# Ledger of designs, part 5: VH-VL binders against Uncharacterized protein B0228.1

Target 1, 207 residues: Uncharacterized protein B0228.1, of Caenorhabditis elegans (q09220)
Amino acid sequence: AVVTPSIENHKMENASVTISKVPISHRPRGFTAGSDSKKLAVQRFKLLISDFLSDAQLSKSIDVAAVGMHKGKSMDDILDDVYTRLRRTLSTKQISELAKAQKGLVEDLDEKSAKLVKARVKRMIVYSFDPAAEQIHKYATRPSMAFALIAETINERFVGSVKDLIRDVLTPKEYDIFRKHYHPHIFKLDNIGNNTEAVRTTTHETF
Short names: E, the ipSAE of ESMFold2; O, the ipSAE of ESMFold2 at other seeds; V2, 0.75 times the mean of E and O plus 0.25 times the DockQ between their complexes.

## First folded at step 1 (VH-VL)

Design m4 (framework fv_masavibart; at its last look DockQ between E and O 0.07; V2 from the best seeds 0.00; counts 0 for: pae O 13.9 > 2, placed apart)
Fold by ESMFold2, look of step 13:
Structure m4 (fold): chain C 207 residues (1-207), chain A 125 residues (1-125), chain B 110 residues (1-110)
Amino acid sequence: as target 1 above (207 residues)
Amino acid sequence: QVQLVESGGGVVQPGRSLRLSCAASGFTFSSYAMYWVRQAPGKGLEWVAVISYDGSEKYYADSVKGRFTISRDNSKNTLYLQMNSLRTEDTAVYYCARGPDYDILTGYLEYFDYWGQGTLVTVSS
Amino acid sequence: QSALTQPASVSGSPGQSITISCTGTSSDVGGYDYVSWYQQHPGKAPKLMIYDVSKRPSGVSNRFSGSKSGNTASLTISGLQSEDEADYYCSSYTSSTTWVFGGGTKLTVL
């Protein structure tokens, strides 16, 4: 089956890192539990991507991203590398769900507008993650150290900020349509802590 | 406690095949790249092969390339080395070894923090 | 394939310090900080003593230390004890994405 490229497809293949302070990260002598950092990164990444991807698919995506960041590859190239690996492992069900979401987006927006919406979301993701990727390249002397740096950076606050930026880069109409077809089964777009606040804010502002 | 136990060694004629196994316990096997290193009797250590944590990347020493195949079964916590077209110079104790962290795509990791006790392969006519 | 050169043997008296050298090239020891040292007693598997040039794993005595200058790495054992008598190997990552070992050094405690 044919899968068309989209921002959601690129995001499904990517891990990301934000480093809020100059982290002098060293792998401690005798500490070899790199799997703890990777398992944490997988769980934190699920705050953005639902259970749509399996733990194995996410784990591989994080590996590909960590190596790319360590080597200093651009986020665009890293996203392409992750997507290229993941597409070969997608199940028939996953392919069908992506195709349905894409069809719905095109029906509600048209093909040209759907492509522009996806491009805007991708650009915001690249913008959000470029500084973290640069720090990982500078400070992680090995790919294995990148897992710890990724886990330190991809936290609930970072994920919430990415979701807010996606909302802000789209018009309200574009966001509602994008959310209608991708949330929550493919991509979590509501912050867990903000769902109640969003509903209350809308209600109070109306009346 | 990390344990690596090799098996499948023995005496074999040149041109024949053997399959080595390494049973792993005491750590999350599927999170680590795994290595084979050999030592001819009375000689030094020689790296043979590496396999990434998920089995997607494999690299070999020139001395064994095309004849040996490394593989793993993460559901059984077992590493394998298929040795074909064996030569007298392949006679050695074969060790399986673990790296310190994930070794992905390009094998950036360079040291072997845990070793098995080895299994002897003797290739003689 | 970069050969790493070690002396065939070294010796020292109990309580002394000894140093074992490991010389490579700019394509391995000189180009990367991925030098490690292994101790091997007769009939036993190798044991990691030093990694990343100078770091000790948990459970390795601080009598063992490592350093590097240019293309030469060094393992220093201070306060030499009879239990230190063994073969010692250095190892390095290479620019051709392989791993190489030195030929080994037999340490004799007199």
Scores: ipSAE 0.000, ipTM 0.433, lowest interface PAE 13.7, mean pLDDT 78
Fold by ESMFold2 at other seeds, look of step 13:
Structure m4 (fold): chain C 207 residues (1-207), chain A 125 residues (1-125), chain B 110 residues (1-110)
Amino acid sequence: as target 1 above (207 residues)
Amino acid sequence: QVQLVESGGGVVQPGRSLRLSCAASGFTFSSYAMYWVRQAPGKGLEWVAVISYDGSEKYYADSVKGRFTISRDNSKNTLYLQMNSLRTEDTAVYYCARGPDYDILTGYLEYFDYWGQGTLVTVSS
Amino acid sequence: QSALTQPASVSGSPGQSITISCTGTSSDVGGYDYVSWYQQHPGKAPKLMIYDVSKRPSGVSNRFSGSKSGNTASLTISGLQSEDEADYYCSSYTSSTTWVFGGGTKLTVL
C-alpha cells in the first residue's frame, strides 16, 4: 500500500546532460514498424534496465510511452502516464517488493534523505531521456513508429550513461544504500559493459 | 466470421445531414480502430476518417474536417459517421473498414483488412 | 487528382506476369513501409491483397507479390488468370497522419 511518488514532486533545477548525438534518433528509411520493434524494445529494457516487470506490463508501458512521445509530452508526463496505468496491473508480490525496498531505504537513511535520493534519481532519469524523447517526437510521425526509435535509444552506451549520472548525483553512501535495496531485482544498476569513463568525463565538464 | 454492415444512406438535399451506422460482428470490436472510406460513383477510393479502439483519438480527411464526426459505441459494437452540411461532392458509397488488431494502441492504423458492403449517400436537389 | 499515381489500365494474357505501379513521395510511399494493395471486382467491396509493402494475408494466392523501390511501390501478379480481372488500388500512410489511395488501375485479362 505504501507507494511513494514523492520524487515526482521534486522541483528540478537546471541540469546539463550529454546524450548520444543525433544518430540515435535517425529515422531508418523503409523500416517495418510495429510488433517486431516493440518486442526488441522490451527485450533491451529487460536486459539493460529491469526485468521486474512482466513482458505484458512492459509492452503496455512502451505503448503509453510511444503515444506520449508522438504527442510531444515531456518525459515527466510520460512517466506519470505510465505509472498511472501500470500500478493497476502490479501483482501483490511486486507491490510487496517495492514496499520492502522503500522501507529499507528509509531505515538506512531516514524519511527525508530517502525522498531526496529518489527525487534525484528520477530527476536524472527524466533529464537523461528528455532530449531523446524530443528527438523521437520530431522524427516519429505515428506512435507505432516510435517503437523502433525507443528500441534504438535503449542501448548499452546510453543506459550506462544514465546509470553513471545516477551514481554521480548521490554520495557514495547514498548510492550504496539505494543499490542495496533496489538492485538487481527492481533496477539493474551495474553496467554490463561500455565506456563509462568517456561519458562521465563529458558529463562532468558540463555539470 | 468478421462482418461489417453499413446503414443509414439515402438521398438528401445539399446542406442537410445524415448519420451512418456500421454494425460489427465476429470479432472483438473494442480492440480495433475503425475507418470510413468512400467511393464516388465511377471514381476511386477516398479515406474519410479513423477512430481509435476506445474513441479517444479521431482523425479526418481535409475534405470533411469540421463537417463530419466519427464515433463509436463499444457496448453496441457500432461505428457511426455523422455527416453535416452535406455537399454534392459528398455523393458516394460509404464503407466502414477494420484495421489491424491493436490491443492497447490508440488511433493509428496501417491497412484495412475487412470492409463492409457500403451504403450509398446521394446529395442532390 | 489522386495523391498516388497508378496507370489507368493494364492488360495481359492468361499465364503472363503483370506489374502495377504506385508512385508517391517521400512523405508517404517513400517514407513508410505501410503500403497496401486492394482488389475490387465490379459491384463488390475492396479486398486486401498485400500489406506492409510485401506481406500477403492468409487466403491470398502467392501469385500476388509486392515490392517497393524509392517512392514507387509495385504489385506483381504472376500466372495471370481470368478472375484477376478487377480494379486495383494502392494505399499509403502519410506523414500528416492520413491515408491516401491511388487512382486505381483496371486490369483486363485478355
Scores: ipSAE 0.000, ipTM 0.440, lowest interface PAE 13.9, mean pLDDT 79
Fold by ESMFold2-Fast, scan of step 1:
Structure m4 (fold): chain C 207 residues (1-207), chain A 125 residues (1-125), chain B 110 residues (1-110)
Amino acid sequence: as target 1 above (207 residues)
Amino acid sequence: QVQLVESGGGVVQPGRSLRLSCAASGFTFSSYAMYWVRQAPGKGLEWVAVISYDGSEKYYADSVKGRFTISRDNSKNTLYLQMNSLRTEDTAVYYCARGPDYDILTGYLEYFDYWGQGTLVTVSS
Amino acid sequence: QSALTQPASVSGSPGQSITISCTGTSSDVGGYDYVSWYQQHPGKAPKLMIYDVSKRPSGVSNRFSGSKSGNTASLTISGLQSEDEADYYCSSYTSSTTWVFGGGTKLTVL
């Protein structure tokens, strides 16, 4: 897969500036331009899948994913970006352990280990931006970029492989709720100051 | 080729109702937010209403809120504007316009990329 | 009156460059990078020329460029041609979840 989005106005080296322009309601939950929010996201994600990756690798994955989401990239393009950023920092030991974790004890590590690492990074991206998957509908008061990406994947707007991953995260009930009731594209941050209760009613009483 | 064709305009008396239609072709209608924008004779553009790609979200200008209803039928590739309690100030050419394709990132409807030819609504006593 | 302030008219000669300003507040032009510009010829529907402050849709000449500084967005047209004679409108998203237009600027090329 080739990623060809324009980077003229948003370079990777300016990720913090790029992310700060994303409406806060559409940023990954627990992620802002600040390092403290990023650290919290890394810590939450560490509890779910991180034994095989360093905190620095997780942090970079979150940054790259957030920039890709801001630029309108598909989940597969975002995964390619994240994997490309991380591939040279992964040790042979990390690759081997990921292969074992997937019950894939194979000798030809170049092709199959890369696929397993990509699958692991895919799970990391999904969970890091929405770590409360079991309670998503309970705590969602505003859409985030993570919820937008999950909702669109569930609605089959993107590649079906991402949908399969998300089915592992959501219960059938939660999956049906998001598929029918979450429309992040048109949700506006402006409602926080003007009508917080109406925004909350849309999210909580629908769920 | 993207085409938007408005119809339903005409001359009506104050207090009456009128329904405008916009027939879309040349693109996947169900993937795009749609707008109504009006222009009074000799005056500038004024946004009227917007509807999300699936019809679940609608926003209106304060000047028409409570009187106008935007709707769509994705199976017929058609956008509608139901105009109730019409006033002389509603006299304008009404354009339908297409918003950007669904953007999972910003959640915003930012611009009007294609416009129809417009249909004239005249509200006079 | 219109929510965004534009000059009523601007003029230039063929080959020259002109700039049209669009001034709002921190709740619209200054608060978001969602400024667009439209060209309207007499008796015709508007045409999108610039979106997201500075981006051109396919088919729009590179003679048209957009920028923003603080609460003021600008449309610049270089190498003026007779067919550029039209009304130009800016538009912005607002913090009230609405869309507003400028009053329009009549460009005369003589």
Scores: ipSAE 0.000, ipTM 0.430, lowest interface PAE 18.6, mean pLDDT 66
ESMFold2 (binder alone), look of step 13: mean pLDDT 90; pTM 0.923

Design m5 (framework fv_masavibart; at its last look DockQ between E and O 0.10; V2 from the best seeds 0.00; counts 0 for: pae O 10.7 > 2, placed apart)
Fold by ESMFold2 at other seeds, look of step 13:
Structure m5 (fold): chain C 207 residues (1-207), chain A 122 residues (1-122), chain B 110 residues (1-110)
Amino acid sequence: as target 1 above (207 residues)
Amino acid sequence: QVQLVESGGGVVQPGRSLRLSCAASGFTFSTYAMYWVRQAPGKGLEWVAVISFDGSNKYYADSVKGRFTISRDNSKNTLYLQMNSLRTEDTAVYYCARDEWFGELYYGMDVWGQGTLVTVSS
Amino acid sequence: QSALTQPASVSGSPGQSITISCTGTSSDVGSYNYVSWYQQHPGKAPKLMIYEVSNRPSGVSNRFSGSKSGNTASLTISGLQSEDEADYYCSSYTSDSTYVFGGGTKLTVL
């Protein structure tokens, strides 16, 4: 399995997170006139993760993802491409920190349960980005348009929804253990201005 | 195999109109951005216009803005350039090109046609 | 639109390495890693040699390499051969969501 905090590869089944479907023809040129859309996309991804990945690593990952989305590749294939290229750039320290998080997850669960937890998190991330991938495949003519579309879809509300879905796809125990080992130094899992416990209670679906 | 073929060039008088076509084959035309690039005799390359893969976005060089219109018909695998109010400085070989800026980190015009000559003279 | 600045001509002997510069601004070459290089032989369409500053398309010799420092991109041709004699153009992405070409450089192999 792949352990990439921003983009992962698997199928979505039941949860619904919908990104705006406003056609690109009704938006400002490049979605962000006069700005560096890739720099903005990098900063928007940091709403979901900590500074675990460098700006350069995120920038490269976003390049790879945008290429795959424009070509109409499945999100599964896109995340494989991102993982393959990102893995070559991880420092020894980053590899060690991921290994420590994985070891902790396995010790507090079992190996099978740890793999399932990570697969479910990956599935929610993939599902959340599928609509953006479709829009980029259909509409982007230039890198700046693809980056602008990515940056626009990854706003605070979208990120909050992704974090809520991650919590909802795991049992309370699984979530607490995942959070213990990955938050905050790999993932930012707390929402800024909401009571996530109240939302979690009212939005929890049976698995 | 993968091919772009321009047509519609010729000799025209200043102030007249001309429509260029670019026929694409050997690839999925509707997934590529398309460009028109021109080259005056003995001169360098000049970007003219670009159109998104589905035609929803179009951009033009300042020198042709308001006079030229880029368009595409994805059902016919064809790119067009409508050139109105032609001037002598529009005399050039006109190339169409596809932009593979998402294919394996490509951000360049990887396939070009052979060009079609437009001569604007009285 | 503003053109990228290239030397009008460069020359070299067979086997030599040569570098062609492409100078833009902070709104194109300086801000984006979307610099491409094209080779054009007389009477032929341009051929893509380098994309994304330093990457080579399939089928392009590893004698061709690209780099960038600040607002200036460079194309280096090592082991110069007679068939390298051609015009060379750089291009870059701009903040206006378009591309611009350099003025071109005629490479002569002596």
Scores: ipSAE 0.005, ipTM 0.484, lowest interface PAE 10.7, mean pLDDT 78
Fold by ESMFold2-Fast, scan of step 1:
Structure m5 (fold): chain C 207 residues (1-207), chain A 122 residues (1-122), chain B 110 residues (1-110)
Amino acid sequence: as target 1 above (207 residues)
Amino acid sequence: QVQLVESGGGVVQPGRSLRLSCAASGFTFSTYAMYWVRQAPGKGLEWVAVISFDGSNKYYADSVKGRFTISRDNSKNTLYLQMNSLRTEDTAVYYCARDEWFGELYYGMDVWGQGTLVTVSS
Amino acid sequence: QSALTQPASVSGSPGQSITISCTGTSSDVGSYNYVSWYQQHPGKAPKLMIYEVSNRPSGVSNRFSGSKSGNTASLTISGLQSEDEADYYCSSYTSDSTYVFGGGTKLTVL
């Protein structure tokens, strides 16, 4: 299915202004702030991590991911490169907050549930770099009568909000645990124009 | 000022080893990827090796793979090239060069050293 | 050994424009926007003139421009000056995560 022009326009408008201000000599080769690939990568990555990172750290992390994508690296290799870059540039405070958030995610889960939640969160980060291809793959493995509808709306769900993406990935129980322990950082990344406080108080949304 | 200075070149016999150094000054060495590039007398440029900003990733030209090792010491702002099992065709001026951007971002070699001559002859 | 093909020499007159080609394959120039150009005067280290196909570093004259079509990248020098007489090398990133230089082009200003 073709994504509506309004959704694609919204994606472009939601790209980080900070990246477009980076001097040309400091941009990744083949990925300028004006390119569709760069703007999409910025928008996707921003939704998952910007609250933890300074503008400089976010810019560098996105640049590493963009270079890996351009080099044709696997998503696992790109993710490893990004994680290595993020950890190296994190302050003591940021490391502490990430450790606290990760501990909270698994603190009241059994071993099996904790493993599933961690795997799904990792998949969300991976999909931030290529939602069209990688979310289709995710939904293709889902044993659900709703698969066709989910696949048809994938572009809208990914660009809409992190909240919608999380609901698509996690079970209701996993979502409740994620919301309780990790969502304060995630919901802050919601689209421009949304009330951050109102988003945080939402347990589950109905469509 | 931003500067790279190579040292360690000289005359060696085939089969021997030699270690080149490249001293960096005037910039934050630990944030740049570094290259070795060589040029045989009267010939063109040949890329030899690259090392990422933190030393975790290294890539080599096929002609030197298994014989040369690139390394760096960020605490000393120094890049190294360990050359083993030298051949007459390794005779060249060896340049070190930096990438303009951080990490594994390969922007282009914007700063070069003056080069050091390695002659492999019997 | 260089894998990219450049003409061995090119010549022009002062004030003219010249173009130097750099031809690779779909595994380097054709697939990646990581093409750079270097100028080398006799006895000197190379100088970066163009990066990412068409971008100029600070301090490089706007007389120098780069482009790419398919497997061929091009360096164009407009308003040719005697100081432009030098060897010019292209380079590209490859699918093997390595780099390759062109064979070099000697520019003569007549």
Scores: ipSAE 0.000, ipTM 0.426, lowest interface PAE 18.7, mean pLDDT 64
Fold by ESMFold2, look of step 13:
Structure m5 (fold): chain C 207 residues (1-207), chain A 122 residues (1-122), chain B 110 residues (1-110)
Amino acid sequence: as target 1 above (207 residues)
Amino acid sequence: QVQLVESGGGVVQPGRSLRLSCAASGFTFSTYAMYWVRQAPGKGLEWVAVISFDGSNKYYADSVKGRFTISRDNSKNTLYLQMNSLRTEDTAVYYCARDEWFGELYYGMDVWGQGTLVTVSS
Amino acid sequence: QSALTQPASVSGSPGQSITISCTGTSSDVGSYNYVSWYQQHPGKAPKLMIYEVSNRPSGVSNRFSGSKSGNTASLTISGLQSEDEADYYCSSYTSDSTYVFGGGTKLTVL
């Protein structure tokens, strides 16, 4: 959802929601740079967040994010950069599926409420990832070093916490409607069971 | 419609300077990394320099470092290569090329200009 | 002088498959999946054929495929045709945030 052309860039307006800081995890070994770390990040993204995008689309998006984080750009700016580059690579089928999801959200809520729901979801993602992006900027001296840190950030505990925040920032009705139109094909909102072994098997040797 | 057009090549004596330009059209220039690549007559491709999308990062081949300066003006959609202290071994066709990325990571130079010939001859 | 080693020439007959190798080091081809392949016909600018080791840009024939193993990347051209006669260059990102080309391979279609 966050990398789709149908997402409006609106600021969060719900000041009554309490938002907990989500801790970033670090690899226990030194940095692993290059394609193995990026491949891990793609695999984790597809497992935990979304398999809507192809490996090539995700690889490009992760590169844009790594460069932005290395440069110290805000997560808002990084997501805009990713969207700008990704949108030209979407297939006709992907565009149609995004349009259908947006239309359904608007029909079940209304246009203003649909925009606010998407803005709040985006805000939770930005809030959750901004501290990780700042730490990556501080310590990754090249964009390629950021791949390992990005891959480590995309883990079951952290992503689960972001999904919980998304649920908390929406009313139960808003959440159910958002889930109806976006889950699971565009944005995975349920936690994945005990499949840590699949992720570990693909990345075990790069720790 | 996406195109890159180099200009500023010519014949120059060793020790002199020359500035190449590359005019971009048909795409959002300010979101792309830009490269200079040269090819001596009858020889292979040699990477010369890269500049990030906002100009904040620049990298050079060892053979030109300290003599050449890459720069860009995003308001004019133009890439530049300032070549000082030219040597006969700098004789080549100079290409500009784009990559969809910031220049710190490489995917591939998907659009190339036609090239401009620089001849350094005494 | 080139950090990436390619054979100087390869040849094949129409309909055959040929493979062009590109051998680097653990600091470039071995560590990164940022290998690209370029085709250059005489007097023309290079054309991107393969990026990220094995991906084809839109408009590039599926007769072209890429792979790597260890420090060596490979470009395979199947169903060889006369228009495939050209120079081919591999390229890679390096650990110093720079870029290198291979020395080039002249493909002759007999």
Scores: ipSAE 0.007, ipTM 0.514, lowest interface PAE 9.1, mean pLDDT 80
ESMFold2 (binder alone), look of step 13: mean pLDDT 92; pTM 0.943

